# VHH binders against Intracellular ribonuclease LX (RNALX): the designs that were tried, part 11

Target 1, 213 residues: Intracellular ribonuclease LX (RNALX), of Solanum lycopersicum (Tomato) (Lycopersicon esculentum) (p80196)
Amino acid sequence: SQDFDFFYFVQQWPASYCDTRRSCCYPTTGKPDEDFSIHGLWPNYKDGKWPQNCDRESSLDESEFSDLISTMEKNWPSLACPSSDGLKFWSHEWLKHGTCSALNQHAYFQTALDFKTKSNLLQNLNNAGIKPRNGDYYGVESIKKAIEKGVGHTPFIECNVDSQGNHQLYQVYLCVDSSASKFIDCPIFPHGGKCGSKIEFPSFSTNDDHDEF
Key: E = the ipSAE of ESMFold2; O = the ipSAE of OpenDDE; V2 = 0.75 times the mean of E and O plus 0.25 times the DockQ between their complexes.

## First folded at step 5 (VHH)

Design s11 (framework vhh_7zox_3; at its last look DockQ between E and O 0.05; V2 from the best seeds 0.00; counts 0 for: pae O 6.2 > 2, placed apart)
Fold by OpenDDE, look of step 6:
Structure s11 (fold): chain B 213 residues (1-213), chain A 121 residues (1-121)
Amino acid sequence: as target 1 above (213 residues)
Amino acid sequence: DVQLVESGGGLVQPGGSLRLSCVASGFTFSSYAMGWVRQAPGKGLEWVSDISSGGSTGYADSVKGRFAISRDNAKNTLYLQMNRLKPEDTAVYYCAKEYDYSGYPDAFDIAGQGTQVTVSS
C-alpha cells in the first residue's frame, strides 16, 4: 500500500473509444451498452503523479470478487483487441492501480462500481438534453456543467479524435477522496486529451466494422 | 504541437536485443507519463510498458522480465530496452505521451510513426 491523495475515477464512452482510426474489439460478452463504462479507479497525488504497481505479486484472483464479475462485464468491459472477457483489463487495473489503493480486490472493484452508479453520468447528461447521437455536437462546458450539476463536482473531460478528425467525448474524470468514500473536487486535472469548445457525443453505429469476437 | 519520434527498431533473431528510443518535443516531457504500445500484424494495439512522471514503471505480462522502460528527462527521451526478444514481439512500436493513467491503448496521444521491430530467425 502506498500513500496517495485522491482517486481519479475514470469512465469512458465506448462509442468514442471505438470511433477512432484505431481498432477496438467488443468484449466476448457482446457489444457494450451505450453507456459509460469504467476505465479505472486510480490513486493519485496532488502534484499529478501517481503510484503504480505497488504489489507486483498481488495477482488478480477471480475468487476474490466472483460475485462482481457479471456486473463488471457490463460496466467495466474491455474494448482492447483482441476481444476479451475483461479479466486481462481488470488484472491490469488491479496490478497497476488497485494494489496502490489500500483496498482489497473486492473492495476496489466494488468501489468503482458504486461510484459509477453514483455518478450516473449518462442520466445527468440526458437531464441536460445532452444525448448520444451521431452528428450532434455539444459544448464541452455544457457537458461539464451537466455532470457537475448531477455529481456536485466539476469533472475533467478528456477527448479523443474520431476518424474524421473531430473531437469527441472520450472519458470523464471525477475525483474521489483517498478513503474512497465520496466524490471531491479534483485537486488537479490530468494533462491529456484536451477538448475543443464543441465535441461530438457519438452513438454506436449500426454498421460497426469492429471485431465482435 | 506534440511530436514523438521513435527509433531503434530493426530485424533481430530470437533471443536478441533492441533498444528503442523516443524523442519527444512540443511539451514538458518530464511532467508526463510516457509509454510504449505495439501493434502486431493483424492485431490491435497492445500496451507494452509505461513510466510515470515520477518514474514508476509498468509492464505487460508478455514482456515482464524482458523489457525495461526508462526515461531521460534531460534529453526528452523515452527508452525501451528489449531483451530476449521473441517472434511474438514483432510489431510496430509506438511511443505514447500520457495516453492515460492505466496504460490502456489510446488513439489520442500516439503521435509518432512508430518503429518496426521484427524478430525472426
Scores: ipSAE 0.018, ipTM 0.366, lowest interface PAE 6.2, mean pLDDT 88
Fold by ESMFold2, look of step 6:
Structure s11 (fold): chain B 213 residues (1-213), chain A 121 residues (1-121)
Amino acid sequence: as target 1 above (213 residues)
Amino acid sequence: DVQLVESGGGLVQPGGSLRLSCVASGFTFSSYAMGWVRQAPGKGLEWVSDISSGGSTGYADSVKGRFAISRDNAKNTLYLQMNRLKPEDTAVYYCAKEYDYSGYPDAFDIAGQGTQVTVSS
């Protein structure tokens, strides 16, 4: 493995994952709460390149983080089909990203859980009057400012596109220092996942029985 | 399972052209975004280009205007036309499939061995 410069800490909005043409499957624990969930904690270089798969022999070992599993099911759910217990998703994130982090499995997952709590994204947005609501649009700069006020650092906002072609809030990137101890200003932002100046922040549909599996 | 087989690399002089191909199997190719990433020896991975399931394209600034990504859904094949090649383009080029929990830089997963492109005078 190589030394790296920082982490992206990435959270996703489940409604925006599930309202695309691909749709989704709820985890075996049921429909997620209306809250951001963890995607991953990703070592990166400040020049925009990244390492991955730094130890292909370091398979996920459930016994190393068994005390975290209930919390991860809530805060790090898989929305991929078919419905699952999340182990496949966590194995992917560990093998691709965690093996490059210089953290053991328990520390890797615990750190991401702690940063989700510390980021407090949904409450920070709510404090600025930005709430999930179908059909409402928010300025991307207003979303960034609301998160920055609470976290102290400017996020990157990634959008995706719903089944009707509308751009919506999908993922939020924050940056963490290479020792995984605190949020920092991002050395660079990713390029991709384009947003317009205004985007949706969808809630779960009242007709979400079509998305429930 | 997912298989991605890259081909079309080789040794070319600066200013030359190559066309890379990637044959995909083990998934519904037309339903996924696809992309190209590259890695020079001793360097990190670098995003090059992607193409959505609907055909919308994106390019890294370093390759805009020189590279063109395309797909043939009937043949499960992804292409990268590389023109005006520079020594800085020397790398192993990997075909990548959109990961189901997508996001940059975790937008795309590699599954093949890649194809070597070497640009040298």
Scores: ipSAE 0.496, ipTM 0.799, lowest interface PAE 2.1, mean pLDDT 88
Fold by ESMFold2-Fast, scan of step 5:
Structure s11 (fold): chain B 213 residues (1-213), chain A 121 residues (1-121)
Amino acid sequence: as target 1 above (213 residues)
Amino acid sequence: DVQLVESGGGLVQPGGSLRLSCVASGFTFSSYAMGWVRQAPGKGLEWVSDISSGGSTGYADSVKGRFAISRDNAKNTLYLQMNRLKPEDTAVYYCAKEYDYSGYPDAFDIAGQGTQVTVSS
């Protein structure tokens, strides 16, 4: 049904999830690539409200998207503890958000994977000289401009803080039209995740090569 | 498993007050941010307020100055004190637990049945 106005398409920077006091657990497939990963594709209303849990009978069925599993393990991993194969995370996103999308499970997950490819966030940032490295800080406006140049639309940037209190790039929000066909200008931005004027774009911890880490 | 049980709703006149409660079980309550989300008849869900594990609070512009969120970690209970209620506050109010995977607007998960607040003259 077409009773929502747009989607947020949300991508997360894994190193920023992992370097907080809560830390993280790598997927059962191992350490994720140093790239943005999908958080979700969320139906929303232009007044900032949202639908959720639109069909409690529609549980996740792995057989509906078995051809996407390997690509999802790479592009949509769970970093929450304990280490997992990602199915609980995808089930959560499907039940809460996907059931409101008017897409079937295969189309919902395929659409998010396609938008990750189209947004090409890391390459767009690299083209502007914005590269992940611990201790390097970038202006939030420069980050927004780099993404806008590549995608055609201004993102919302969500920040979090690492275990030492440093503000950092955490999630990037882009907006997608209600037919899930193209990026659009966001009608409204989320209220949270305030950034300072400059934020860190971190890499994974320097102890990445240790067996217990 | 996570359980959230809301209570304290009811029918009140404009300008009145209500105190909502949410009793949590199945997780370490003190370690998670908690929030309130509401759904008015025929509308989507709307974030109302949240409180971090450290006690920092946030409020939607529509309720700022009228509502106060608080928590009692010893009782695993979340509260919402609602003052100077308006007809537009009419909604089912849901207690919500911080989502383990990340941030806004996917920051909070509801689990309970909610509690109905009706503000009518």
Scores: ipSAE 0.575, ipTM 0.808, lowest interface PAE 2.1, mean pLDDT 90
ESMFold2 (binder alone), look of step 6: mean pLDDT 86; pTM 0.869

Design s12 (framework vhh_7zox_3)
Fold by ESMFold2-Fast, scan of step 5:
Structure s12 (fold): chain B 213 residues (1-213), chain A 121 residues (1-121)
Amino acid sequence: as target 1 above (213 residues)
Amino acid sequence: DVQLVESGGGLVQPGGSLRLSCVASGFTFSSYAMGWVRQAPGKGLEWVSDISSGGSTGYADSVKGRFAISRDNAKNTLYLQMNRLKPEDTAVYYCAKEYSSGWYPDAFDIAGQGTQVTVSS
């Protein structure tokens, strides 16, 4: 099924993935930039359900998006162990979500890359004085307001917990219309990953040998 | 090597209750978000509920107020308490571990055979 109402455009904060009790492995290209990275572009229904695996015979074909590979390595890396080139992560996203998008592979990945550039999350947060710093906490409403000011639409903020028990900014969800042309107000917000009123926006450790478990 | 073993399913009348269990091994259970995903006959996978490593919970609108997810990290066990069951809840229920690259709805690996829940009069 390729019928759906909107996309979630999901970006993660790599330092918040890496500082939890679970393992984190850098991509084969090395330590990711201190910037948001793409998790995915997910077709969704306005009742909170989602289509998935809409064409199980549509395998990822690297030749269809070879011109995007280096940009995807930077903006859509896998932090899963073991260290990888990201191809299995992109294959997972394509098969589960991309096949439901009504876009071909090149358009699907290009669209997500474009929305990352357009959302400009880190700069929009920095413009409001919200900067990644270990030990610094920000109100969730301040984070939402800063993003809304820059993007024009209210995000959903997903939190996780670091190895010391600190609640932190983990993922940012924005919504995109079903034609994949523009950001929209989210018809419904996702479940899970609820934040407290104030959360940490951590930076990467300066000691790289302690970034992996 | 991730192993998830679901149990607790069965046949129940509408309005009844069941408690599903999932025993996990092969990874540090307390470090991962866990969830329940179901598949009704002829349908795709549907997310039901999740619980973060920190204990934050989420529920699909169709089950909110009726189901309660919980975890026992000392026993590497995930639970789903299912109350006021409806015929539409009939499905195979799978325990799911957070995919290491993310969270719900993209975030879950299904490793077990699932447990069948049938709600009929």
Scores: ipSAE 0.013, ipTM 0.227, lowest interface PAE 7.8, mean pLDDT 84

Design s13 (framework vhh_7zox_3; at its last look DockQ between E and O 0.86; V2 from the best seeds 0.68)
Fold by ESMFold2, look of step 7:
Structure s13 (fold): chain B 213 residues (1-213), chain A 121 residues (1-121)
Amino acid sequence: as target 1 above (213 residues)
Amino acid sequence: DVQLVESGGGLVQPGGSLRLSCVASGFTFSSYAMGWVRQAPGKGLEWVSDISSGGSTGYADSVKGRFAISRDNAKNTLYLQMNRLKPEDTAVYYCAKEYYGSWYPDAFDIAGQGTQVTVSS
C-alpha cells in the first residue's frame, strides 16, 4: 500500500517551547492561545527508520490551502525567532514530511488539523485535573493515562528542560495509520526527550514578554 | 546559511575503524544538539547517535559500545568514532542539527551530502 507504515502526529506545548534557556518569539499574529499546537505529521517505518524530503520540487503553494491558513495560524503557529508568519514553518514541515505522506498539500494540512481536534489533549488533561499552572508538578503516568482515556491509545511524552533545570511537558506523540484515517497504537515509541516521574505543565502567565537574543 | 560538511568515510574491512567528521557553519554550533543518521541502500533514514549541547550522548542499540560521538565546540566540529565495523554498518552517514527545539531525530535537519561508509571484504 504505502511507502511508510504509520505517522507520528506531534503536538507541542507553547509555554514549554518558550520556557527554556533559549529564546522564543511569538508569531506576527500575536501570542498563541494557551493550548497544544501542531508540530507535524511525520511518516515513519515500523522498524524505527523514516523517509524525508520525498519530492524536492514540491514547494509550498499557498493557493492549494488558502482556506486553511486562518485555522493553521491558530493551531500550527511558529515560535521560532525572529517573529514571522507560519509559512516558513509549514514549508519546512511540508517539504520534509508532507511530501512523503501520499497526501496533497491541502489534505496534509487538513488532516493534521482534524487530528488535533480529535485528540482534544488540553480538555482530556483538564478532565483528569491536570491543568497548566506554574509551580505545579504532575506524574508523567497520570498525564499518559488522561490522554489515553480520551484518545484510546497510549501517547509518548517528550519533555524539555526549563530555564531552572526542571523537566516540563513539551511534546505529545500519537500514532496515525498510514491511510491518515485514525489513531492507532504506536508500533514503536521515540527514544528522546526524557521525563522524570513528575514534570511541570507551565502557563504563559510568567513568560508573556520575551527578550530577543 | 546552515552548512554541514561530512568527511572521513571510505572502504574498510569488517572489524576496522573509521572516524567521521562534520564541520558546521551558519549557526551557533554550541547551542544545538547534533547527531548522526545513516541510510543504507534502498532503506529509510536511521538514527545512529546524538549529543546534546551539554555533551550528553545517546546511541542506537545496533551501535552501542562500538561507536562514540563527540563534539568540539571550539572547532564547530562533530565526530563519530566507529570501531569494530560490520557489513550492516554500510551506509551514507549524515550529520544532523536539531530543529525547532525537538529532541527526536526525525526533527533533526540534514544539510550535507553525507559520507559513504562501505564495510566489505
Scores: ipSAE 0.557, ipTM 0.834, lowest interface PAE 2.0, mean pLDDT 89
Fold by OpenDDE, look of step 6:
Structure s13 (fold): chain B 213 residues (1-213), chain A 121 residues (1-121)
Amino acid sequence: as target 1 above (213 residues)
Amino acid sequence: DVQLVESGGGLVQPGGSLRLSCVASGFTFSSYAMGWVRQAPGKGLEWVSDISSGGSTGYADSVKGRFAISRDNAKNTLYLQMNRLKPEDTAVYYCAKEYYGSWYPDAFDIAGQGTQVTVSS
């Protein structure tokens, strides 16, 4: 059953995740690339409500998507502590959201990977002269426009706050139709809008791993 | 393991008040944003309110001015003061923990059984 209206496809900027007052843990596979990574593909209703945990008995089965694991490690890493290989993160996303998508596990993860490629966020930003650099700030509207130009649809930008209290680009929300075939204009954006007019687009400052003990 | 235990729900008349509590365990409560979501029968989950680790609050338009979220880090407890309740507020209310640094409702982790709030004359 397909009981949802669209997907939020959410990508995160790892450097911003780690550049907070909180600790982050690099994946066991190593420091993530300086590129957007997938947070999730989330079924949603037009009114802002959402389904979750639609099948609690549908546990993650690596054998269902074994061919995608290497790609997922690169493009869908977990920065949560403790450090992990991503399976716990993927299990969470699948059980919470994937089970509501009407997709099997392989299709769910493949779809997210495909849309990451299609969105090509970093390139779209770079094409507009928006590059990750510590200390550089960009207009949030400029960021939105840059992404819109590339993707063809207006994104929602979520910000977090670094240790100094500055807003920084954390996540990008795009919307995907319920058939998981194409990007669409978002029927509704997430609550909040916690971005200032200008936000930081940070880069990883060091090659040091972050661990929380 | 993350545990969230909600309480304080009940049956109230329109215009009434309730105070929900959520006791958290299994994680460093003070380090995470927390929130409340609700689910009415036959409907999807709805974001109600959240509070950052730093105390910044947000509210859904439907509850703004009526509900107040707060937290006591020393007690690992999240609160939701609900005033001027309406029949439309009838739902199971769940305490939610921030997941993966996201503030948005479908990125919150719901671990508890929720507490039923029924507003009816």
Scores: ipSAE 0.707, ipTM 0.863, lowest interface PAE 0.6, mean pLDDT 91
Fold by ESMFold2-Fast, scan of step 5:
Structure s13 (fold): chain B 213 residues (1-213), chain A 121 residues (1-121)
Amino acid sequence: as target 1 above (213 residues)
Amino acid sequence: DVQLVESGGGLVQPGGSLRLSCVASGFTFSSYAMGWVRQAPGKGLEWVSDISSGGSTGYADSVKGRFAISRDNAKNTLYLQMNRLKPEDTAVYYCAKEYYGSWYPDAFDIAGQGTQVTVSS
């Protein structure tokens, strides 16, 4: 049996996934809302190491969380190609990370959905005047401060680059206690994120390449 | 289907060198960030190094200045040159591929059996 110290709660900005040189595909439900979406809820250790694949026999069972599926399609879509219903992505997250969480499948997915609502990232950014628009850039420290003001804890910001080489807001990491009950200050931040001093907060228009018409 | 095959591990004395290799198949290797993660006995997985599709590299503080990551896109192969090895580097080393556009620590997926590195006198 594995133990852990905290979770990373990871949310993605979908427009930043879709505007890179690698293609994206919309979910079978169509173009996602212009909002943050869940990537995952990842058990972690205070020293920066992590457990994974803690129970290889525990396959995803849709019947255990059938009441959550419509909410997950909206808040936890897959943008990976080919276009899909999201089950493969949720199965990946459950098997790699969820099996280490000490939660059952329903509680694991419900917990992530609850933290997305509670973090309220887009509204907290908007309250500080930080709004998605192609060509609009914001200081990384301003983004962190806006989120910290709303959530009570400093996030880690992951950047990627669009097809034209512009640095952009891609993922936001918050930390959750080991009982999955509340946000906490991160014991350790992920390393490797290289944002410029100012980064774009892009909208979904123009550089998504898998909208049929 | 993603396949990653690690090789090059072995037993080496402190201060020695090894070069690990990882042959990738089942995806467009050049389009993805790749990395190395390791697991020491009784410990969790630890990020060692990564390299973007464009060639930008990152290293864990514990290996910086001693290890060098590189890639050969024509051969679908990832390398880790390990110099001045220490007993603390003893671990199974896994080749890892970024997942879902994230290439930072613990977001990498392993797929192979890894290669054992033992640093002992």
Scores: ipSAE 0.772, ipTM 0.892, lowest interface PAE 1.1, mean pLDDT 91
ESMFold2, look of step 6: ipSAE 0.484; ipTM 0.802
ESMFold2 (binder alone), look of step 6: mean pLDDT 85; pTM 0.862
ESMFold2 (binder alone), look of step 7: mean pLDDT 84; pTM 0.860
OpenDDE, look of step 7: ipSAE 0.679; ipTM 0.854

Design s14 (framework vhh_7zox_3)
Fold by ESMFold2-Fast, scan of step 5:
Structure s14 (fold): chain B 213 residues (1-213), chain A 122 residues (1-122)
Amino acid sequence: as target 1 above (213 residues)
Amino acid sequence: DVQLVESGGGLVQPGGSLRLSCVASGFTFSSYAMGWVRQAPGKGLEWVSDISSGGSTGYADSVKGRFAISRDNAKNTLYLQMNRLKPEDTAVYYCAKEYDFWSGYPDAFDIAGQGTQVTVSS
């Protein structure tokens, strides 16, 4: 296999995952906090391609990161149906992306948790007056600038559409150097998931009802 | 729209060979990992093999040493060379595009094709 050039560090906005026509299923621990959650830490090449599934013999082993499980349940939940404890999602991320990272399982998950804390996306957005609220729209450039001011690097903003066709903030991509030590300017931004000029930053509501399989 | 069209299946005797093809359209083929998954009668889906955009390959333990995956980016075509076929290789074989990483978890591969039937029997 090949060395990689950088990581995407990908965080998702749970309300935007859940309000699409596919809907979602809450984790077995219940409704997630109104905060960004980790999607993954993805080795990538500067030409936009990526390695994947680099060691199929390296199965997820809970004993290697048992001290992180409670923190991962809060910061890296699965919203995919059916409701789960997250292990299947973490196994998917480890096998597809983690095995290519040159990190062991504990270091891989700890590193992602550390970058979530360091990026502090929700607080950085709130500091700029960008707050989750159904019906409120923000300029995508304002979202980028708020994050750049707090993190020091320009993010890629991925949008999706809710069940009514409204464009919304879905995922935030930051880039991390190949040694997994610091944020960097992204060598290349991903394709797709294009935003309109203004996008909704939706909130969870107390009355949210999500269908399950 | 993503379109995947499989072909090359058929009836073959144990120990025989078949080459499956999958012609892709509707996306930038060279940018995505591609794979093969199969479904035997009365069973669930089983991942068989994949190939990254860079050409790195993976294989299920049941097919290692017998199957070879390859791609031709100029033709938007994925191949599976199947050698020393066994009755337990009997299945519908589906071509799969790597799940768009914009779409999130959970599946590694989208199955968009109709599949091609492989039957290994005397």
Scores: ipSAE 0.014, ipTM 0.207, lowest interface PAE 7.5, mean pLDDT 84

Design s15 (framework vhh_7zox_3)
Fold by ESMFold2-Fast, scan of step 5:
Structure s15 (fold): chain B 213 residues (1-213), chain A 122 residues (1-122)
Amino acid sequence: as target 1 above (213 residues)
Amino acid sequence: DVQLVESGGGLVQPGGSLRLSCVASGFTFSSYAMGWVRQAPGKGLEWVSDISSGGSTGYADSVKGRFAISRDNAKNTLYLQMNRLKPEDTAVYYCAKEYDILTGYPDAFDIAGQGTQVTVSS
């Protein structure tokens, strides 16, 4: 008997987090890679509701996933201020969402890392000619099609706005079955964060002519 | 240490009104989007409404036209005015703060309080 229907697997574009009016702080490991990073793996119901905080006694225990920490620092960094090592972010995701997953801590984090690798979002976008660069805009439908071609399932695209009010690619949602084994078609898409017809795919660099990072 | 204290719930007849309040502390209230989420008996959490730091509002289709969210930054207080209440609005209502790291739905808001029970009885 499963008490949730599916997961949202949520990945963020770090440059789009960092270029808003709120700005950001890089992790203690430094500037993140120019790649999607994990936000979380969220149990959800097919009617759009969700469980959370399913076991308040189950605190994050680094010893349970110590072998994953360096990979998580790369693929699941915190961009919140002040600069940090990510532990507070992973603790939040575990307590709010992970405790509802029916997975232990190691399996929860490993599963998210595996789905990031399998989704291969940046390469799938690049294969369609959709590449990060400040000032370059792409049709939202083209972004969805490129991801669907690579992953096999239609994503939900969430947008935010930069400090100048430009709409941009912020987060990509894919859906995973309740056993955390494979991508599936999303039973329902989330609401909010709506995109315009064309959105920016920004890079971290503010100098487009000489971006060599 | 984020603290959110909800109040204003109670028993009300269908068609009645309630005003919920949430007093916030432990963070710069005016800098964060705030929201209300609810949990009906035996159901999952459902987003009800939100308000940005700049005052822009959003509403679930089920409550649009009946509920109004507002904030008083000088008092660190969030409000939900609920009008024309229906039995289907029966739920524990939680005040929620935008998570400091990311602005994602459904993970946009932290629930930190005990909630306030709203019961719409006929």
Scores: ipSAE 0.112, ipTM 0.559, lowest interface PAE 5.1, mean pLDDT 86

Design s16 (framework vhh_7zox_3)
Fold by ESMFold2-Fast, scan of step 5:
Structure s16 (fold): chain B 213 residues (1-213), chain A 122 residues (1-122)
Amino acid sequence: as target 1 above (213 residues)
Amino acid sequence: DVQLVESGGGLVQPGGSLRLSCVASGFTFSSYAMGWVRQAPGKGLEWVSDISSGGSTGYADSVKGRFAISRDNAKNTLYLQMNRLKPEDTAVYYCAKEYYDSSGYPDAFDIAGQGTQVTVSS
């Protein structure tokens, strides 16, 4: 008896976070891998609403998931300034979304890490010839089909706009059942972040993408 | 085209009450968490309260027990009931829509309106 209908499993493309007009700061571990990273695992309702902050007294306890820290630093980094070890980002995601998941902290973070591995977004895109490179554009429908072929379910693609005004791949949403066991077809897609028909799939292009020395 | 229109501010004596309203348009109001942030003279933005689409609420420690946030999804309207007001509550109050992408920080909100001025003085 879980008090929500499904999860959004949300992954971001780090280069698309870092190439906008806002500041970007690499993690204290250094430049992220050229791969999708986890944004979060968000309980949601079929009507498009969601629960949040279900237990504001449930603080992040690093001892509950110390075995996952190294993997989370690679797969769930913070790009927000100032440069950090990610704990504030994981604390935010746990308090806002994780406390509503019916999972304990270890299970919540492990589940997200497992779905990142299972979705294998970058490899599924590369298998279809969709590769990150500044100046290369791909049809949004081709991106969706490549992911659907690999995962078995249609994603929602969220776009943002770089500092030059170019539309780009920013986040990928997949849906997970309420028991956090498998991908499902999304009961409802989120609103906003609309793409043009063709979007850029950027890479980190310069060392100037790092805001801290 | 997100539009947020705040109202209900004014001058009130310490210990008094005000109810702020925010009418939203240009997005599916019921699908987003909404909040109130304030800016006191010469200070930065401070998060005051939020409410999820599911009705879960949060409050800054400075306002707990005195303020109550609520929403009317049929009217696309967010409310803040402010009781036992203090001089330190003096600020411009802004209605805010949650980003989908908060990118790790709980105060990431879209502020689109002009705000409503609350002044608490004798």
Scores: ipSAE 0.015, ipTM 0.234, lowest interface PAE 7.5, mean pLDDT 84

